Miniprotein binders against p81326. Designs and how they scored, part 40

Target 1, 226 residues: p81326
Amino acid sequence: MLHFGGFIMEINHISKILEKEREEYIRNKVEEYLKQGFSKDDAVNKANQSWRTYIGHRIQDVIYNLLKKFLKDSGLKVTTDKALNNRNLPEELDKVKRLIAINYGEYLFLPDADVIVYKVENNDIKIIAIISVKNSFRERRFETTYWKLKLKESPVTSHIKVFLATPDKDNEISYKCPNGKPKKMRIILEYELDGIYFLKEDFEETEKAKHFGKIVEDIIEISKKL

## First folded at step 21 (miniprotein)

Design KM4
Fold by OpenDDE base, look of step 21:
Structure KM4 (fold): chain B 226 residues (1-226), chain A 83 residues (1-83)
Amino acid sequence: as target 1 above (226 residues)
Amino acid sequence: SEERRKIYELLWEAFYLMWEALFLAEKGDYEEAIKKLEEAVKLLEEALKEAKELGNEELIKMVERLLKRVKELIEEIKKKLEE
């Protein structure tokens, strides 16, 4: 087995280069917001938020396209919550939307589902997994966990696996107990979710915490059991 | 600048191709992985050209380093296929 450790390092190097994009992006956005009349502090905050949104979408698109491509040969399909946010859906996607809905009594709401993996067998749709993509955990740290727990409450959705994919840029959840101090976020996310996949090399690997390169194999295996 | 944007777009595309190559390698499709890496090399070479035109020394060094490493990786995979 080719130890692709070196390969992962090179991917990480690109990530570092792309972080330089952040510096330039922030500078340009700050200048833009200053021209609009915002204070320096407000301009910086808005620029940072804009970057988070931008980079989040870019990473999500990469993950979506990879999963779509590499799951196709296994007969698995991929969609997104954005694709489901339409009044006029094809029959297949309308069924997908209904099968991930969470019941709140008088209302049905969709979980946050950046990527949805499903299969079609005998005209029946089976939802396999939802992947949440997070670049950083500064906001809504346990939102994915909330949705996992809610999905578990219904026999209709209880089988759906919920995964987190992250580069964990700030090393917030890369290790369980660095320097003898437990990282609550890592421990809770790993406990509650079905898996965490890291788009990086430097992390504590466990049964549930793996390199992102393993996600395709894991999803295919799950699909065979469903 | 438009030129800087182009460089970063090339790097994002290279980033995707490198992940694609990794997934192919995980499946044992080493030949196809090499093809993806070769495509990434082309994008990185273009990025390097643009970086040189901008005169950004830091970016030039970073891209050159990456380009070298990707080429080395291709050669390593090729060697393993011949074994």
Scores: ipSAE 0.737, ipTM 0.892, lowest interface PAE 0.6, mean pLDDT 90
Fold by ESMFold2, fold request of step 22:
Structure KM4 (fold): chain B 226 residues (1-226), chain A 83 residues (1-83)
Amino acid sequence: as target 1 above (226 residues)
Amino acid sequence: SEERRKIYELLWEAFYLMWEALFLAEKGDYEEAIKKLEEAVKLLEEALKEAKELGNEELIKMVERLLKRVKELIEEIKKKLEE
């Protein structure tokens, strides 16, 4: 039971409460969509999509605020892809945006980078890490690995660490060889990414697959090697 | 519905404070970790009051169990601080 400085937190209690929230959320949304005239099948599909958006935003907000708070004393700053898409972007954030963009000839696109960690030294900006937050792997399974591979292809972005943060409630990537057979998604994600950080206790821990509580220490250590 | 939304807003604030406390404890800042967990207890107690007013028996039991665990964690951290 030794993690987070030897303290135990019973994550199962939080997970039970979140499942209750999901049930109530979906029930209420189905009722709302039915009243709007949608068919039952459409109302259910829309309610499930609404939940996925809602829970994703809540988890991302937690991660963003935790990283912003705990990286501050190490001189590290944190922003989000949403902030980078605002009108009249401040000069500092405009530089961050330019430093993570992927070149497709005449076009530039931002990678899937829910949370971005960077530092400022003498008005110069260095991107440290990008964190992608995923709640489910039923859709867009390997989106994060695609963006890591694109960042690796250029010497100007190849230093950027790409992390995946996930609760993985359905155990889609929690174990490398469940039932004795390789889990393709876990193996490929772990191979290609710089780290996977689980927001739960029950997963196969490796050099790259760790509890989310380790992410601050890892980012700080990476930043010292610049 | 507004009352149900308020309960989950309180719970999410408490979850954030619990995560903050765990990061603080990881770096050895036990006094600040206790402070954050005590704030979480206040929010969980408020959420429990709201759940009782709605008569949501399942949520009441879940919040009571979580509240018990958070109070146990506070005492465990206090014990480590005295060492």
Scores: ipSAE 0.719, ipTM 0.882, lowest interface PAE 0.9, mean pLDDT 86
Fold by ESMFold2, fold request of step 22:
Structure KM4 (fold): chain B 226 residues (1-226), chain A 83 residues (1-83)
Amino acid sequence: as target 1 above (226 residues)
Amino acid sequence: SEERRKIYELLWEAFYLMWEALFLAEKGDYEEAIKKLEEAVKLLEEALKEAKELGNEELIKMVERLLKRVKELIEEIKKKLEE
């Protein structure tokens, strides 16, 4: 087991800076929406939604670039939901898209898969894992769980590991039993998903709930079994 | 504003380099991890300069604390390199 207490304590300082960014971002957006003629209540709601989109993209970009860099020497490739939704999709990515699609009768839809890890062997593609990036759980708390369950319904997708990566800044899922009471959201997410990776120091570590720094090793280990 | 965007762009680049250094150190690539952290220090110093020009006192203090911590981390990794 790897312990980097001294190395990862700086994450708390990053979280404080991000809280400052959030406050400034929301204040500026509220002013912008008020100038557009929205009511104060509507401007606040729109500003919060804009922040959630912004911070989600920032965190996803970091995760994507880190995984792309550190998995390439193990023969693993990484793509994103944005790349898979391009109008002119390269053949390799078109295969990746089809290998994660969920069948709803006459319709096919992609699961919530912000970052996708796969390998290519003899022109065959094997999907290893998908990572859902969530910065907050205020809305849509169990979306990732739903997609994991749908992927398990088909032998083509049942092997795909589904991970959640989160800063969990409000401690919504950091501990299983805070104050001795079971936290339903943490317990269900940990039970159903293949792993939860925290982009912070303060959380209850378990076999499925780990610091984000462990994710590369875990993905490589899984890929060796496939 | 453009000035505020520039500061946070520098900070996000530094955050990425810090995470990259963590993964490098886990692999035992201590020399490269130090190099990435030194690059992060440069970006944090630039962000600090911009925050001072803007007069954002709270952000100045936050960046100063992070900068100090990153420099401490560099020294911790140098200790492991010598072993």
Scores: ipSAE 0.742, ipTM 0.894, lowest interface PAE 0.9, mean pLDDT 87
Fold by ESMFold2, last read:
Structure KM4 (fold): chain B 226 residues (1-226), chain A 83 residues (1-83)
Amino acid sequence: as target 1 above (226 residues)
Amino acid sequence: SEERRKIYELLWEAFYLMWEALFLAEKGDYEEAIKKLEEAVKLLEEALKEAKELGNEELIKMVERLLKRVKELIEEIKKKLEE
């Protein structure tokens, strides 16, 4: 009955605080890079790249911790691509890594899988879903779609749901037909992915495009089918 | 600086609690959602104190506005439970 959750993430006040953090972060990083001997232009470019990495990890950590907490009582486990890239993996995580890897002949690569949800039954591991976290769509607009298609190519990975989680602060995919014209990126992402979860209120809701608050319920329901 | 880093750590902890309240409310746990929002208020008040010590006037105003909004949300949820 109460729809207050989207106001927490993308209300004007939170967005303004995050822009203030960005300004301070970039200023400090530019000063740091200038001390290292970089030119002004190089320092600014490096500082902007550093911010994109920082804010992406921050949002990913929030999503990871929320899912880990709220899926635990349903017997579901959560890990991250960062955890899977450690040199010495516990046996369980090593199995998770092998179950999502894409075979390119003599090479194995992990898909874009910022957050991975799985379950363990009788010492068998079943991958339920991967969640790609995107703050911006200026670059890599359809990379998540590519990984979904690659996962569909094998019977051992074809069941894995691929979700996108985004604040979409610039409204790049929030509406199907803004100003009456189809937004190609929104249409294709919604068609190919298993779901898009918005960390804000202002978006066009569909069967696949939902408020982030619904993601836990959806993952639990999917896990019951496996 | 280290002091500015402390403020944003407090703010991100508050943001996490606010998002946690989202999931609690989505599953109908309004009383626990209120508890998480009240915890977020405490962190926001601490972040505000730190911002005032640094004299960061812009951040002070932004945190005060967010704090007011979160308190309004808590009261809205409390009214819903009393109905």
Scores: ipSAE 0.672, ipTM 0.861, lowest interface PAE 1.0, mean pLDDT 85
Fold by OpenDDE base, last read:
Structure KM4 (fold): chain B 226 residues (1-226), chain A 83 residues (1-83)
Amino acid sequence: as target 1 above (226 residues)
Amino acid sequence: SEERRKIYELLWEAFYLMWEALFLAEKGDYEEAIKKLEEAVKLLEEALKEAKELGNEELIKMVERLLKRVKELIEEIKKKLEE
């Protein structure tokens, strides 16, 4: 689409503006923590941590809401791991929870799943995909990969697609071999995951690495094959 | 400040709308995409107003640039619809 590039460019522009929020946010939080009696260094560290949480939540919410909206007409539903963290769940969500659980012998644990896409057919739940949203890769770089590998170990969960969605603001995984040097993180994530979707334009596109605008279509196509 | 917060909230909303417009366009729903972009324009105009009131020159320039580009994008899509 001729206008797709234009869309992405404008999104990039607004994203840059939103990045300026960080400076102001951190300043305000530092002041807040100083008032609480923290040292300057502690206040700065706490502010940075708070920012990471905040911005992560913002991006996750955007992604979640977009997926929820644009998958709805295809009969697909979305939820989150957070929504599943209740003892009392509606039957549908209880089934979803059970169908994504990973067996560790005596225990079942859920993978990290920022967004869970599923469908209901004939009262049966089919899990389509799990989307992990990562704003940065400084910590827990391969956590999503771990969950993908664990899901593959069971015939119950092996069909579940695991995608990563990221703005990759620091260009940590945007290119495989920038300047001829392999980026370990990009290569491993792309190899192990079913797809990486970038909320940006400037990245190396591959079969598995696509613009986030393609995720809905891809999920719908997957859902038709299940 | 409250003013700064308001500006960034407007920008986040515009950000969402722009993504929504993109997804609509990907589906071929160009008319709806334009509507979303027009909504984003309104938010950006409000953000610009607030930025001017705040006197943040950097933010003003950035929002002005974005606003211009989004308007241009709308026109580009409209032109494509006419073809």
Scores: ipSAE 0.798, ipTM 0.915, lowest interface PAE 0.6, mean pLDDT 92
Fold by OpenDDE base, fold request of step 22:
Structure KM4 (fold): chain B 226 residues (1-226), chain A 83 residues (1-83)
Amino acid sequence: as target 1 above (226 residues)
Amino acid sequence: SEERRKIYELLWEAFYLMWEALFLAEKGDYEEAIKKLEEAVKLLEEALKEAKELGNEELIKMVERLLKRVKELIEEIKKKLEE
């Protein structure tokens, strides 16, 4: 429907407005770091890193809250890796934590999991999906892929779907072969992950690469098969 | 400034509401989608007011444009509901 395109366009527009926040944020942080004795170059780099962290958190929160809200009626629950980083967890979350843990012999470690979707049935917890949220791919480009592959190695976790959600503002993975040149990152991520969801309009849609608006339906469908 | 921060917080809230509206629309809940967009409009109007108080011409123009377009989107959805 025409309105969906309109929605996305307006969302893109507001995102552009929010980019003005970046300019101000960077300026302020640069000044702050300069006052702390950093060089101009270091100050700029630190400011940019700070912004990436900030904006990443903001987008993650939006995604988390959306998923939490729209999956609730289907009886699905959401949590985060951060919420699991607690010594005293409720029983439910403790189980969730254990069910996503990756075995490294003497140690268990959690995958990066910005959003964890699970269901509770008859006091049993089933992990449905992990969503990684990335605003940019400048750093740790294949980290999500690593976790997906690690999760596949165990029958305990092999069923867990791993999705990537991204605005991809820099068009790093929006297209597979723009101008006939393969985008390695897009191709690998799409191949290895269970899906990529774009918080934007301008991208190459495939079976695995969809608009973020489809993620809820997809997760619900997966949940029914578990 | 504190005022600028307020504006951006309003914009982030509006951003969320717009996504919420999109998800509602995807589910076919167009009436609820419209309500969320109307809430977003209120936030944008407040943001616009604050932007005007700050005298940030660029921000004013951008928010005004967004506000207009969101209102247009609401009207488009309303028309579709009547069909």
Scores: ipSAE 0.797, ipTM 0.915, lowest interface PAE 0.6, mean pLDDT 92

Design KM9
Fold by ESMFold2, fold request of step 22:
Structure KM9 (fold): chain B 226 residues (1-226), chain A 83 residues (1-83)
Amino acid sequence: as target 1 above (226 residues)
Amino acid sequence: SEERRKIYELMWEAFYLLWEALFLAERGDYEEAIKKLEEAVKLLEEALKEAKELGNEELIKMVERLLKRVEEMIEEIKKKLEE
């Protein structure tokens, strides 16, 4: 495994540029909402929510395109939960959708899976992994863990690996025992999930908690055993 | 504004290329990693030109630092390739 010091430094430089983008984005959105007649407090709240949606989509798109590109030569395909909610699904994606759906009695729901990795073998679909992209753990901290537990409940989905990819800029899960005190969120996420992949350099690496640069190698290795 | 959107779109395209180069380097594909970094340099140079036209001194410095670091990484990978 090879890490270049420049890439470590480039991630930090990228974060500074993104903070500049955030500041400008929020200022422009606040101005826009004030012109629409919202109060100052409402305009700020709406602007922050708009930014969160924007940055989440940008990071997810980067992850999707990287995985699609670097997994293709291993015979692995990549899709998204957004694509699976399309009303005009090709047959292949319809099968993918059926293979990850969770039964809640009268209702069937897809897990919150931002990116789905699968393979096609002899006209059959095998789901390899689901990657959840989380930018913040404020109020939905264990959502990904819930979906992993639901997938484990059925023999038809229990093999599916569930990964979390996160920049974790606020260090909410970067370390197991910061200041000697166990961090519940990191401990539970690492215990229940198959892996956590950090889009930053400053975190406690373990067998399950790794730099995002390792995710392609890990997925390929898992696919060989399925 | 459209000028600011152009700069950040160029930056996001460069960010993607930087990640591509990382994955290529992790596989040992150093020559391809260099090619992706060189593509990122071109996009960052265009972003720098646009930032200078806007007169945004803070953004100019941030892009210049990133550009310098990417160029340094290219040279480091070239040294490793010769070994």
Scores: ipSAE 0.747, ipTM 0.893, lowest interface PAE 0.9, mean pLDDT 86
Fold by OpenDDE base, fold request of step 22:
Structure KM9 (fold): chain B 226 residues (1-226), chain A 83 residues (1-83)
Amino acid sequence: as target 1 above (226 residues)
Amino acid sequence: SEERRKIYELMWEAFYLLWEALFLAERGDYEEAIKKLEEAVKLLEEALKEAKELGNEELIKMVERLLKRVEEMIEEIKKKLEE
């Protein structure tokens, strides 16, 4: 549809504007770190890391809010791992927390879950999906895969779909075999995860690799089967 | 500058609205999509105003281009609704 391409194109254009924000942000942070006594190289590295954190949160918030809004109409709820990191949780969230916990013998730990989608039916909570949001893949490239595999090990969590959402600005996983060379990360992520959703136009679409605009529909469909 | 920050915040809000419009359009809610795009236009116009006040020619041009494209998209969707 003409509108879809147009939408994505405009989103990409905004991204370019936000890249200018990056330049300014980095410059300011570098100056700040230099004043703190860091070397130029350290200052640059720290500034870049700070930016990655910042932009990651911004994108995560956008994705979270979008999913929250559009899944609500289907009676689905969303939360985050951060929201679950509380000693005193409402009963509903406490149940959610327990239902996504991974067993390490004496300990239970939560997977990284930027967005957790669940439904409540007759006071029973069913976890539907976990969405990991990554702006870049420079660090912890297969972390999401690890969590998927761990969730798969338990009958309690094995049904939980794990999705990755990313703008993939650096084209790290946009194509499987660009220029005939296999991209290991794309291939593994697509193989191990239940889906990859791209916040961009230029990517190799497959059964599991889709445009982010399809994530709501896919989640709703999954929810109907649970 | 505070003004630059405001511009970028407006851009983030516009970014969200564009995605919102996309999701609305994907489910066939074209009228609502248009409303979101129109809201985005307002934000972009404000951003443009601020950019002009800053005298940032590059940002002005970028926002103007984006604004134009969003407006064109609105028109395209409107045409589809009339069909």
Scores: ipSAE 0.718, ipTM 0.886, lowest interface PAE 0.6, mean pLDDT 90
Fold by ESMFold2, fold request of step 22:
Structure KM9 (fold): chain B 226 residues (1-226), chain A 83 residues (1-83)
Amino acid sequence: as target 1 above (226 residues)
Amino acid sequence: SEERRKIYELMWEAFYLLWEALFLAERGDYEEAIKKLEEAVKLLEEALKEAKELGNEELIKMVERLLKRVEEMIEEIKKKLEE
């Protein structure tokens, strides 16, 4: 595999280029929401969400666009959980949404999936995989494993592969036993998930932990078995 | 800081192009992979210019290393074309 050398590790700091601008934006947006009559707490929450929307989720956008482009010729389609949360869905996406929903009695929830891969054959939809995209693991460390376990509980969703894609900018899961001590997060994530795909070169490769460049080939191979 | 925003957008666009080139090269589309890498070089050269105008030495060094690596990737793919 051709690799970037040290490129990905240095690019992990790109988001920090705009930290000063984030602080200014948040301050201005809070003032705007307070003027609209929101409480201080609500204004702060809305301002933080507005910044995330304004700046976007850049690594997730890159992954989405790459998968969409490179899976298209294999008859595979790609969407996001953001797209599935729209109020008036096209019929195709409404079917995708219903095929991944998890039943909690009186409630139906979508798993937290950043990117969803599916195919359409003779008007039938098959969900192939979901990919969770994470830059760091400071909070919600095992959220992806929770959703894998929930999907595995039902025969209609148990075939869905659950992948994690990450630059792992803080080296939290890159190695199984750094300095001779087991890294709990890496061990559990690798055990429970169907694969971890690293957007960097410096990591311990295993059967389930691979360079992100392998993900298209793996998804295509899985789709042929369904 | 319009310069910081420009560098930010250029870097993410280059990042996409680099991954695009990697996927293209993996499936043997070497000519198109080189084209994407050449587009990335153009964007990184613009980012370097803006980083120099900012005087951000850390960013200048990062972009210079990226440019060097992308040029090496182009040469590696060109060698695969000869085979």
Scores: ipSAE 0.713, ipTM 0.889, lowest interface PAE 0.9, mean pLDDT 85
Fold by OpenDDE base, look of step 21:
Structure KM9 (fold): chain B 226 residues (1-226), chain A 83 residues (1-83)
Amino acid sequence: as target 1 above (226 residues)
Amino acid sequence: SEERRKIYELMWEAFYLLWEALFLAERGDYEEAIKKLEEAVKLLEEALKEAKELGNEELIKMVERLLKRVEEMIEEIKKKLEE
């Protein structure tokens, strides 16, 4: 398999352009919030939060569309937790929703599932994987791990693979032991999750930590074993 | 500005196409990968045009750099297909 390192380098370059977009976006939002009567500090904080939401959605959409396209030929289907937030679901999606639900006794709740990969065989649905997309780890650092552990507790959901996809912009989990110091977050996420996929080049590769370019192949392989 | 927004949208679309090209290349579909990269070139050329019209030197330089690199990638893949 010819690894085109050049592709990765250009993807990283585009990421730098997105940082320029951020600067402009923040400036415009700060101005907007100042006009609304917020203090300068509050305006800056709100603008930064708005950016995190905005960029997170854009990255998630890119990942969703890529997976949907490249898994289709293998007979795999893709949906999102947002698509499942409907009272009137098609039968197929209703089954998907039920098969990822976590039991809390009197209540059922869905895990955070930015992307859900499943297959349909003989009118039976098998959930293959859930992919959580995180641009940064400033908030809810171990939320994905929590959901993985909860899914593992039930024989209905224990087989579901949970993956994390991230550009890891701030290098929070790119390396296990930079400068000889263990990065708690990287170690725990890699241990508890089924895989981490990086939308970047500069990271420590392991059996579970791979470049995002490998995710399609890995999911297809898992699907064959179910 | 609306012009800047358009440039950034074109860059996002190019970003998507680069990832498509990567996935295609990973599975050995080099010809299709080249097609995606060529589509990205078209978007980047449009972005460059808009950046020049806006007179933003920074954006011009960024787009030109990316455009050059994508074109180099196409040539590299083409060379591999000939081997």
Scores: ipSAE 0.565, ipTM 0.827, lowest interface PAE 0.8, mean pLDDT 89
Fold by ESMFold2, fold request of step 22:
Structure KM9 (fold): chain B 226 residues (1-226), chain A 83 residues (1-83)
Amino acid sequence: as target 1 above (226 residues)
Amino acid sequence: SEERRKIYELMWEAFYLLWEALFLAERGDYEEAIKKLEEAVKLLEEALKEAKELGNEELIKMVERLLKRVEEMIEEIKKKLEE
């Protein structure tokens, strides 16, 4: 497959325009919260949290739709944690949900799995990969790593690949040793996860840290081995 | 404003189309990649029109730059297809 750095650069230009959306979104939300009687500080904090939720959903939707479209012809199906939390869950998705659940004794919990890739063979469902989408690493920096480690503990889930997809616009994990100093977050995430896929050009590429454009090829190759 | 929200929705649609074109180009589907980029151009032309009607000089300049870059990328891929 060919790498097209020009496409990633053009996608970055659109991201700059969408940063202007953030500024306007936050301004409008602050005004809305102030009218509701919140203090200035509370309104700002609430507006920023609202934006993080909004932008996270927008990026997750893009990733979901891209993977669904480009994995379909390889017999792979794609769903989301939002779809799995639906009260009226179709039987196929109910099975997917049960196949990624983690046992904590008397309790079962789903891992953080924004996008889930699976296949169906002879009415048997096989989970291929879980993609965690993170826009920033300000909170819950190693959550994805925790879920990978929990999935490795059981023979029924140990095969599931755990990927991180991120624009990493603040350069929090783009390089292992920027300015000669190790970045703990990048090093641990790359070590523990099966892959990190960057939605930008400026990062240190390694065997596990790649452009997001490579993710479809990688998932297809993994699925052929299962 | 509502008008600026329309522009940002067009930008999100163009964002998706650019990623579609990238995935298509990565697997060698250059003709289909060009088609997706041409769809993005149409959305960017609409966004530019909306930005001009709003009189938002900052958005106008940003969308104009992006539109020109996408058009250049289409021509670059067409050259690869000729080879």
Scores: ipSAE 0.726, ipTM 0.884, lowest interface PAE 0.9, mean pLDDT 85
Fold by OpenDDE base, fold request of step 22:
Structure KM9 (fold): chain B 226 residues (1-226), chain A 83 residues (1-83)
Amino acid sequence: as target 1 above (226 residues)
Amino acid sequence: SEERRKIYELMWEAFYLLWEALFLAERGDYEEAIKKLEEAVKLLEEALKEAKELGNEELIKMVERLLKRVEEMIEEIKKKLEE
């Protein structure tokens, strides 16, 4: 087995390079917001938020494209919640949308789903997994667990696996008990979710906390049981 | 600058390719993994060139380090194919 450890370290190095993009990005955005009449403090705050959104989308796109590519050969398809947020959906996507919808009485809402994995068999759609992509856990830390719990409440959606994929750059959930102190976020996420996949090397591996490289195999295995 | 933007875009593309290579390697597609890594090397070399043109020493060092590591990975996978 290729000691993927070394490989992951290299990927982490790229991530560090990409973090340098932040400095330039922030500078440019700050300048832009200053020109728009914002105060320096407001400009900095907005720039930082813009960066978080930007980097989040970039990581999400990478993950989406990887999953799309590597699940395709297994006959699995992927989509996103954003793609489902249209009035005129193809029949297939309309079915997907309905099969992941959460009932709130008068209203149906979709869970946050950066990636939705499904299969089509004889015109029947089966939802396999939802992957939430988080670059950081500064905001909405338990949002993914909320959606998992909501999906679990319905027989229609209870089978859907919910995974979290993250580089966890700030080491917010990489370890359960760093320095002997329990990390509430890690413990709860691992307990409530079906799996956490790390786009990094330095994390505490468990049955549910794995390297991102294993996600494709895990999804394929789940798909065979449905 | 436009040049810096280009460098970062190359880095993002390389990032994707590295992950792609990892997934390929995990399923035993080592030859394809090597191809992706080689493609990543090309992108990184271009990034390095651009970084040198910008005179950004920190970026140069970082890209050089990454290039070296990716090349080492290629060699490691090649050794496995010879086994």
Scores: ipSAE 0.702, ipTM 0.882, lowest interface PAE 0.6, mean pLDDT 90

